VH-VL binders against c7peq0. Designs and how they scored, part 15

Target 1, 252 residues: c7peq0
Amino acid sequence: MHNKIYNSFIDRKAKGIKSFAVLIDPDKVNPADIADLAAKCTAAKVDYIFLGGSLVITNHLDECVQQFKTLCDIPVVLFPGSPSQVSRYADALLYLSVISGRNPELLIGQHVLSAPAVKKSGLEVISTGYVLIDGGAPTTVSYISNTTPIPSDKDDIAMCTAMAGEMLGMKVVFMDAGSGARKPITESMISRVASQVSAPIIVGGGIRDAEKAYLNCKAGADIIVVGNAIEKETSLIKEMADAVHAAAPVLK

## First folded at step 17 (VH-VL)

Design b23
Fold by ESMFold2, last read:
Structure b23 (fold): chain C 252 residues (1-252), chain A 120 residues (1-120), chain B 107 residues (1-107)
Amino acid sequence: as target 1 above (252 residues)
Amino acid sequence: QMQLVQSGAEVKKPGASVKLSCKASGYTFTDYYMHWVRQAPGQRLEWMGRIQPYSGDTYYNEKFKSRVTITVDKSASTAYMELSSLRSEDTAVYYCARGVEWSGAYFDYWGQGTLVTVSS
Amino acid sequence: NFMLTQPPSVSVSPGKTARITCGGNNIGDKHVHWYQQRPGQAPVLVMYYDSKRPSGIPERFSGSNSGNTATLTISGVEAGDEADYYCQVWDVSSGHVFGTGTKVTVL
């Protein structure tokens, strides 16, 4: 019960099975479209729905979570823009520390303030080392975090950051180029990080086609998350899910 | 004023190698995937592989993977494709083709093509 | 390996409609792109993501994709539309795959 979603991450990684997550921003999604999105994600066998974004201006999160939970059986995982951005109706929370940055508020400060409410929520809390990689343009995350992202060609810096996060007790590494990123994370950087950490690796930001999703999996990503491309073209859900799932071993 | 200028026609014997060039101008070379696609006389187009010039990440068609190498020279805005162990069935027109910005899903601009003839 | 099959040729009278099919197993789950190749020339993109038209391609070009068949439709065919047409998708088995090609002849 307590670690169901995290255990699914580690169990699938141990089996070499790659997972596809669809990221939905509550501020951008039209509530009338949620039924269609849930149906498309179900038909494509999407493994997780991530809800959240770098900045959530409207207080719409609870309604979105409840709609998805009503309309499908896909786990709903919160991907909050801040540690206090919580809905008790979700299945789990990615409790993000921005370990790529040097802003103490995003490393631990906001967490100190939010922890009592997070504890009271009853959510499964997944300790997540969030590693922001330069996506080729300013992102909401880089502005709000007041941090410098890791340069997109500095594989060893990303690798050491992820290693340190894992050694300090983080259960998941989330490598993110940011919402609206121009450049996705390179396959070489994913491979370098994957060679040195055992934790499940989530990769997102700037992934625009099934080829990149597939190649990120082959490079060592465990969970591929796509938001912006699917917002623009929901028919990509099926093609990307198929590509991610094709990287897994054949079931017996 | 975007332009992809390919190197001139080549005649080779079986077993040799050929290295073709594609010089790009009029856009930010490192922001776009560069693909190589060939067409044997009277036959369909056949994708060989591609490179992301910023990262150097490559992805090859399995049919050619043991014989093809795609590289770039960023300072010259030039992509190269080398095909080794040539056979007569490698006689084709070889195109470089640009993807879109940070996506290689389709090819929005093509070079003029380079004829490679392989004969004994 | 993933295969894309097209009819070898389509003949159409000026002003009429040409329909060029591209067959593949569950191709409706993929996104199809189309290229026009005039004799002695490099291919030119004429449709992408099934139904989106690049800048400079007239509105009489349209596309669809469902089930096992994608279709490029050219309404009001003109002599200048006479060319070979190729569909293309990405697939895990081979990467980028092109169709067998269709020669459109305007009578």
Scores: ipSAE 0.869, ipTM 0.939, lowest interface PAE 0.7, mean pLDDT 92
Fold by OpenDDE, last read:
Structure b23 (fold): chain C 252 residues (1-252), chain A 120 residues (1-120), chain B 107 residues (1-107)
Amino acid sequence: as target 1 above (252 residues)
Amino acid sequence: QMQLVQSGAEVKKPGASVKLSCKASGYTFTDYYMHWVRQAPGQRLEWMGRIQPYSGDTYYNEKFKSRVTITVDKSASTAYMELSSLRSEDTAVYYCARGVEWSGAYFDYWGQGTLVTVSS
Amino acid sequence: NFMLTQPPSVSVSPGKTARITCGGNNIGDKHVHWYQQRPGQAPVLVMYYDSKRPSGIPERFSGSNSGNTATLTISGVEAGDEADYYCQVWDVSSGHVFGTGTKVTVL
C-alpha cells in the first residue's frame, strides 16, 4: 500500500509502541555480511531497516535493498542524503527537507529536481522534516550543504523547528545528530520537541548503548535509529532493540 | 592525569541528609556521564543513578529515586549526590564513577569513595 | 527485577586459570562488564562489552558471554589478582545492575 510504512509509524505511536531501526550505508556495508546482519535484525525483531548514506558513491543501493528484501521481512526505508538516492525496490522513502537549515536546495530545490523520478519509482513517499542537531562532529550533509546544525543545547529552537515542519504538513520529524556524531541528542531536547509535536519522531545519531536508546524513547522518541555503533558491534542490535521495545512514552 | 576526587567521610543521624561531591579533572567534564554507586559493608556494588553533565539529564535507580538528587556544577567540574531521609542501611562507601564518552554503558574511572555512616 | 548471580568465592593456585561466572536470564543478549575490587580500594574496570579489555589490563584477562552465563577468565593467576570481581549489565527494570560479587583467592 502507498501509505503502509507511514501508517505503521502512526499506528505504533498511537499504541505507545517504540520502534528500532538499523541504519545501513550501502557504500560501507559488505555484501557478504548482509545475510548475517539480516538474521540478527530478524532475531532482534528490528522494526525497520533504514538504508542510505549522506554521499552515495556507488550504485550498490538497489542491490543492498534487494538483498535485505530477500533475506528478511523487515521493511526497508530509504534514508537518503540526497533526494536522488532512490530505489524502487524499497518499501518507502523518507523525503527529507532539512528544515533546521536555511539552504533552499535542501528545503525544496533538490526535491523539485528529484520529484519526477521519485514519482515514477512508485515508492511510498513520506514527507520528513529533517532536524539536524549539532553532534559535535561535522556531518557530510552539513559540510556539503553548508548547513549549520541546531546547537545541542537549544531545545526551544529544535522544538520550534519541528513544530514548523509539522504545521507545514511534514508527516514525520527526524531529529539527527548525524552520522558519526560524537554527541547524541539529549533527552531534554527530545522531550521538549515531543511535547509540542504529534507526528512520529525519529531520533538518530551518536546512540551507543541500550540505556540511551531506552531513555530517548521514554523522552518521546518513537523510532530510534542506530548505525555507527552497530557497524562496530553488531551484538548491540539485540540489546538495543530489546531496550527500545521495553520503553514506554512519558505521560504528556 | 584523569582523576575523580570525592569529598571526605560523613557521619549522619537517621533522618538527615548528606551531600557528597566528586570533582573531575583531566577530561572534558560535560562529555561523560557521572554515576554514583554505593557499597555497604560486605555487600555488592549498588548503582544509584547518573547525570549527563552537559544536559543535566538524570537517570535514577527506582529504589533511590525518591531520596536521591544528582546535580553538577559545570564551572567547577563537580558532580554532587544528595541522599535524604538517611537510615542505618544507607551506611556505605559511596563512589562516583565516570561513564564512557556520551554513553552510560559502563564505568571506566572511579573516585576513591566516601564513607557515609548513619548511626543514632 | 533483573538479577546477576555470581559464586561467592573462587580459589585458584598461582599460574592456574580462574573462571568467574555471572548468571542472568538471557544475559547473552546483554553486554556484560567486569570490575575488580581489591580490599580497601575502588573498583577497576577490567572487561567491557563481554570481551573487550581496557587499556592497561593484561591479556591474561578475557571474557565471554552467551546464553545465561557470562564468564571472566583470568589465566596465569598472580597474587595481585586476589580481589572481588563484579559483573555488571544494564536492564530496563533496574538500570545498572551488579552481580553478587566473587572473591578470588590465590592459594
Scores: ipSAE 0.920, ipTM 0.961, lowest interface PAE 0.5, mean pLDDT 94
Fold by ESMFold2, last read:
Structure b23 (fold): chain C 252 residues (1-252), chain A 120 residues (1-120), chain B 107 residues (1-107)
Amino acid sequence: as target 1 above (252 residues)
Amino acid sequence: QMQLVQSGAEVKKPGASVKLSCKASGYTFTDYYMHWVRQAPGQRLEWMGRIQPYSGDTYYNEKFKSRVTITVDKSASTAYMELSSLRSEDTAVYYCARGVEWSGAYFDYWGQGTLVTVSS
Amino acid sequence: NFMLTQPPSVSVSPGKTARITCGGNNIGDKHVHWYQQRPGQAPVLVMYYDSKRPSGIPERFSGSNSGNTATLTISGVEAGDEADYYCQVWDVSSGHVFGTGTKVTVL
């Protein structure tokens, strides 16, 4: 059915159920490790596999999507570095506008060029307001985007940015410190955004342990995305998934 | 070079409060979680809570949540723990303990401990 | 509330192997950290993330974690290994939880 993945975000949020997503970069993952990774994600009841990265040097996206679709039943959601990075085999596409920045190409320019191909793909397209937060060190996203991240202590700027994005029609808010971030997004900032935004909130970047994943959920995140920590230690998949699934919403 | 230096021993009466300090040196104070852990005589270690000094975000053990407050003074690189409504059962050595950079999963350095005695 | 149970004591002859267990429901799904505490001293980290050694900890210290049991293993036990040992995990119910503690005696 249409909007199956987006409706799962909304339905789970309405039930107070938190979701865990594992982010996999198609350019970094060793093909020999994908079977084990899919098995670990299945055993841990991971809710989504996000495929993508800030920079995709090779175009192995289709192969990676197809491998995961063959190896498990977990929905595969594209998290592309640009709007044109699509695979028709995925379950959905996060169609990201970098609303935290002032780069017109990342706000709408690249989308104008990619929209016909995205429509032809037949993918579920999820309008996503992407809010880049300073992670304490240069990240691939901050360099490639040529945009200034929101300072990590400016909760009101993040909140107003997300609120404006929702008012302008964004269906999902994605708060991200970026791949390779030194510091994760603060619980204070998540709580401030969550207090003013009804859309599902995805939080990622710099999350290194189950405690932080849990507390981000308690602060109001709906979907926790972890990439780098799991690349280093895949045994974290189960512990983080358990922590996220044990959480409840704080906004009520 | 790295040090966590805690305030001196305290003697308190039941019902009072105590505020302990932990002064850090030799590392970037705001990049590391600061935890408080206590140990009653002959008993196991017991985690009380922690603070992220940059953000001020706190997380407390449910057992202590109504009585414990953890704060920080960034300019002094000092963490504080205040425990209120003291009981004789609160007699323990109280440790500050540092997490690792932007993770509090485990405690890689500990202060020397502060003995708090609660007696009537 | 998540509970971590350790044997109260373990006696080991010098040069032999000490195994210190830490029991908890599905503890194998968590990451276990271990601390050594000598009398009158603060704890010192000796193992983290189940099996990783901090710098300065001898290779004869090793760790494992599966099912309901994590184990700290000290091979070639020396007199200097005599101490109390505590396991620690994070759990949603009460945050960071320490085990009941094990006194290792080298005889």
Scores: ipSAE 0.874, ipTM 0.942, lowest interface PAE 0.7, mean pLDDT 91

Design b23
Fold by OpenDDE, last read:
Structure b23 (fold): chain C 252 residues (1-252), chain A 120 residues (1-120), chain B 107 residues (1-107)
Amino acid sequence: as target 1 above (252 residues)
Amino acid sequence: QMQLVQSGAEVKKPGASVKLSCKASGYTFTDYYMHWVRQAPGQRLEWMGRIQPYSGDTYYNEKFKSRVTITVDKSASTAYMELSSLRSEDTAVYYCARGVEWSGAYFDYWGQGTLVTVSS
Amino acid sequence: NFMLTQPPSVSVSPGKTARITCGGNNIGDKHVHWYQQRPGQAPVLVMYYDSKRPSGIPERFSGSNSGNTATLTISGVEAGDEADYYCQVWDVSSGHVFGTGTKVTVL
C-alpha cells in the first residue's frame, strides 16, 4: 500500500518506460464530463491522473477523486496547490516543496501546518522537489507566493536546484512551467537536469502537442504532465499518450 | 504582415554543401518553431527538421540527420539550413515554414521556397 | 516508417463537392493537417487538427478524421481550388509526415 505509486515511478524509470499523466483541476472540471474524460484516459492508457487546483475545497476534491476512482483504474495522485489539499481517497500525494523559490512557507511552513492532516489521511506521501520554471505567464503558485521562477534559459540553475532537492532526500523532481504556461520547458534544460538527477523527473506546463511530449521524454523526463491542452482538446490525450509511451530516454 | 523570405536559388556540385536562409518578420521570431520542408520536382513534401529559435533545440528527420544542420540567428530573425554531401536527388525546392506558437504540430506560414539544383 | 496515402487525383465540376482522403494506420488517433499548393506556389495551411479552419479559409473547406482515413472536403468547388493537397501528421518514427498528395482538377 505505502510507496506503491512511488515504486511505480522508480520501476518504470528503471525500465526506461515513460509515463503520461493527465492533470485535472477539480475546480475547473465539470463533473458531468468526468466519465467521458476517464474513458478517454483509460482508452489511451494514461498512467496517472493528477488532481490539483489552487483553491480546491475538501468536499469537491473528494468527490472528484472518488469519481475517477470509480470510473477507471488509473492511479489518482494529488498535485495540490497547497499541502493542505488532501483527500484520503487518492492513491498518493505529491508533497511539494517549492525549492526553486525562497519562500519559507512553500519550503516548509505550509508543510508543518498540514502535516497532521496529511498523516491522518493515510495517503502515500511522496516528497517532491518542485522546480518552477518561467513559462512566460505567472502561475497561481508564483502569484500567490510571490515566488520568482527559474529563468527558462538558466539550465544550470535548474540543474543545481534539482540536485539540491535530491540530495536533501526529495524522492521526485517536478519541473513545471506552470498552469497556463506560454513557454514549455526546453529540452536542453530537461536534459541538463536529467544528467545529474537519478530521481524520477516529472515535467509539466505548456506542452501542447505530441512532439513536445515525446522530445521531453527523450531529453530525460520520466513523466509528462498535461493539463491545459487537454482541457481545450481532449482528443490530444491519445496522441500524446502514444507518443510518450513510444519514447525512450537518451542513452547515458 | 508576417513574412518568411528565403535566400535565392543555388546550383551545387555533388558532394558540396548548401546553406539556405529564411528571414522572418512580422512576429516574435523566438516564439515559433522554424521548420524546413523540401519538395523534389513532381514529388510530395518532405519534412527535414525544425529548430526552436529560443532554445536552439532541434529535431530532425532521421533520413537527413547526418547531413542537415538547422541554426538560427536570433538577432537577425533568420533561420538557416545547411545540407552537406549533396547528391542529385537533393535537387528540390526547399521551404522554411513556421510552426504554431510553442508547438510543432503544423505549419501555418511558409516561405516562397528556394530551388537547389545539384548537378555534375 | 509511417506512411500517408492519398489518391493521385480528384476531378470535380465547379459547384460540386470534392473529397480528398488521407489514409494511414490508425490515423484517427493522430491529428491531421492539410495544405493546399497551387502550381508554382508555396503550400498554404487550409485545415489543422482534423477539422479546424485557419483564418481566411472559407467555410467550404471542412475536415474529418476517424479510423484509418482523414478527409478534406471542399464544397462548392471553384476554379481557384485547383491545386495539390497534402495531408500531414506527426509520428514518433518519422517525425512530420506528408501524404503523397492529391491533384484536384476543376473541370
Scores: ipSAE 0.916, ipTM 0.959, lowest interface PAE 0.5, mean pLDDT 94
Fold by ESMFold2, fold request of step 19:
Structure b23 (fold): chain C 252 residues (1-252), chain A 120 residues (1-120), chain B 107 residues (1-107)
Amino acid sequence: as target 1 above (252 residues)
Amino acid sequence: QMQLVQSGAEVKKPGASVKLSCKASGYTFTDYYMHWVRQAPGQRLEWMGRIQPYSGDTYYNEKFKSRVTITVDKSASTAYMELSSLRSEDTAVYYCARGVEWSGAYFDYWGQGTLVTVSS
Amino acid sequence: NFMLTQPPSVSVSPGKTARITCGGNNIGDKHVHWYQQRPGQAPVLVMYYDSKRPSGIPERFSGSNSGNTATLTISGVEAGDEADYYCQVWDVSSGHVFGTGTKVTVL
């Protein structure tokens, strides 16, 4: 089926339904804990599992994808550290261009090299404009990408970046403060981007509690992604999922 | 050394407004949410709202949303709470309380409280 | 309107254990924080995220949260533990919600 995962982003956005994604780093997750994670995500009605991170060094990706696919029905979406690191067992790939930066390798260069393998994989490929926002400290993605994040108080720069990305054909905007960010993206910045972008907006990085997840949704985020806070405290899965889902309109 | 020092007690008539201050010292003011919580005599604590001082992002309890305004002066490391259209049931001790770094889930440090009395 | 209900009082002898409950619908799906308030004083955080102890709070304080009940437990109770105790969560309906409060009396 063509564009199943992307169409779920669009359909849920059209209904005003907010989505919660749990980000799992294959290099950091203890394989013995995956069954418990999958069960908690299922019980909490988590909408997506994002697998990846700013840096994925090991070759555990395929095994991790297969474990989650076996243990639950939640869609598994790749969030790769490199466009060439794919798993054919996943449901979709976020094909990220770092449009916030001026590094030609991350804008298009790595994509030129990886495109034949990505096409051969048979994965659903989701064109994603990746907008890195300053999270209050250097992040792995900021260092590895050799890009300067958009300053956290420059709402208009983030807005123009996302708007240009959408005009150039990006189907999704991913606003990210980065894994390990000290501070999350402000609600003000999310609101300004959301006012000018019709594409689904994913927001992640530095989200530590259910209140922030909820308020990011109210500001205009469509999909909330949490990784680090859940790594530290898996009981947050249910509370954050409930908060995100409570931002949806009341049905019937 | 970390301190939250609140302004002094106030006596007001019904219909008036009150503006309370909370001066922070000994930490990076803009990295921590600032909450306002009140307590009527013999009653539970009641959260009124909060501000993120860096961004100015506010979030209010719906009960107070039409009457409360929370602001900051970053250069003075001071938060303010203004409550308008005062009623006798607004008689309470009002606390400022600090969240944790870039999270407002719980309140790890509290000011000494300011008594506001609303009487005719 | 998410509601947190606590018993109005708990009496405990010195050296014994006080258990302070906080009831709420599916409160186990939330994270509970606890505050101690002595008469005429501001609240002090004594437990966060159900069972984590802030720096400076003695190990005698512990917490749990499951189902419809969170519990703050104070073992080896001392006279200085006599205070009002409030639980707190976040909820979409009104933001941060505090419990009805429990007066712990050390006799």
Scores: ipSAE 0.868, ipTM 0.939, lowest interface PAE 0.8, mean pLDDT 91
Fold by OpenDDE, look of step 18:
Structure b23 (fold): chain C 252 residues (1-252), chain A 120 residues (1-120), chain B 107 residues (1-107)
Amino acid sequence: as target 1 above (252 residues)
Amino acid sequence: QMQLVQSGAEVKKPGASVKLSCKASGYTFTDYYMHWVRQAPGQRLEWMGRIQPYSGDTYYNEKFKSRVTITVDKSASTAYMELSSLRSEDTAVYYCARGVEWSGAYFDYWGQGTLVTVSS
Amino acid sequence: NFMLTQPPSVSVSPGKTARITCGGNNIGDKHVHWYQQRPGQAPVLVMYYDSKRPSGIPERFSGSNSGNTATLTISGVEAGDEADYYCQVWDVSSGHVFGTGTKVTVL
């Protein structure tokens, strides 16, 4: 098992480089649109393609991964709603533990069940502390998992949660307001978490414009993940990517 | 119906401070950024800064960052903009403007404006 | 600092088409929004995300953005269209930036 993708997270963070990830749901994306999407991502210098959904109801994951791998050189990282959503064709898997909740199944139960398949896949596995933040709307994850998100105004809870995750050996912290989130995560919360966590911080959910993406980076996010906004308006990819990449210029 | 109602005209001396108010109604105040934009006589619109009323997070134009403070009273659905160390060139109509829902991309509703005159 | 440049004035006869340009470096990679400001009034949003019309804005108004120039087009110009028009974008270096403004005069 290699650590190529994780090393990229660490290296970029160490250099102060901010990264932009496009989130694609394999069950929602039209295969006919993937070529165009891949082209736009390439043109915008998107750093990662995150593939995943809360529910995988079709067998399109492998096909989707392979299609992106064929059409562009952007690393494909699985961001599954369940640990069982695995494709050996991807570059890495974010192995998510929902540490913001108290559902034992999402903490470790599902991981035990999926572990053999994940191991067999040969994928790079990146242990990820998933921190669900209240986005003002029920998310599929919260509904299915019956987990209560961290209130959006409880920065300290988010901070302590992320700290705990890191101390437990999780390599990445993913703060997510969830798919379809109304309220994105506040810059104050991101800043609070970033002040106490050395691990790469991924932030997603409810990011709708370049300003928010940029400010999240300035607050301490290392990777910005955008899905819904881009699904609605693919022209946002370039603008958001540029904003993220400008948030922390590499000192030459 | 959505509306932004601003406080009345102000006359100030150089070096003084002014605090303007913008009362919002007809929508969920905390779900939309509130921006402040000014316009000097015969000049273009100039963005000053914004606040997210729910979190209180602010974002300022660097030009004004040292002199401007934007705040909100959520209970009153009112945003405030305080500009200190006033100069004659600060003479302008000041507008509050609502951003789109949880986005700062553009401004879809504007207040009526408040004239601030700075003169000796 | 990022700058947006507009022609200071555009004159058009009633029923004709007015085109207001907004120039900026690689503005095509940004989303441009447009505001109409009649004399003595507050600005009104007339176009957002390059080509989308807010509710209440007539179809006579259209927008485009590519390369280094965004354009607001007003077809079938009416007397009521006489106003100042401002383009606006967001930039990492400047925040929200407005154009220099264009006065549209209906002859």
Scores: ipSAE 0.912, ipTM 0.958, lowest interface PAE 0.5, mean pLDDT 94

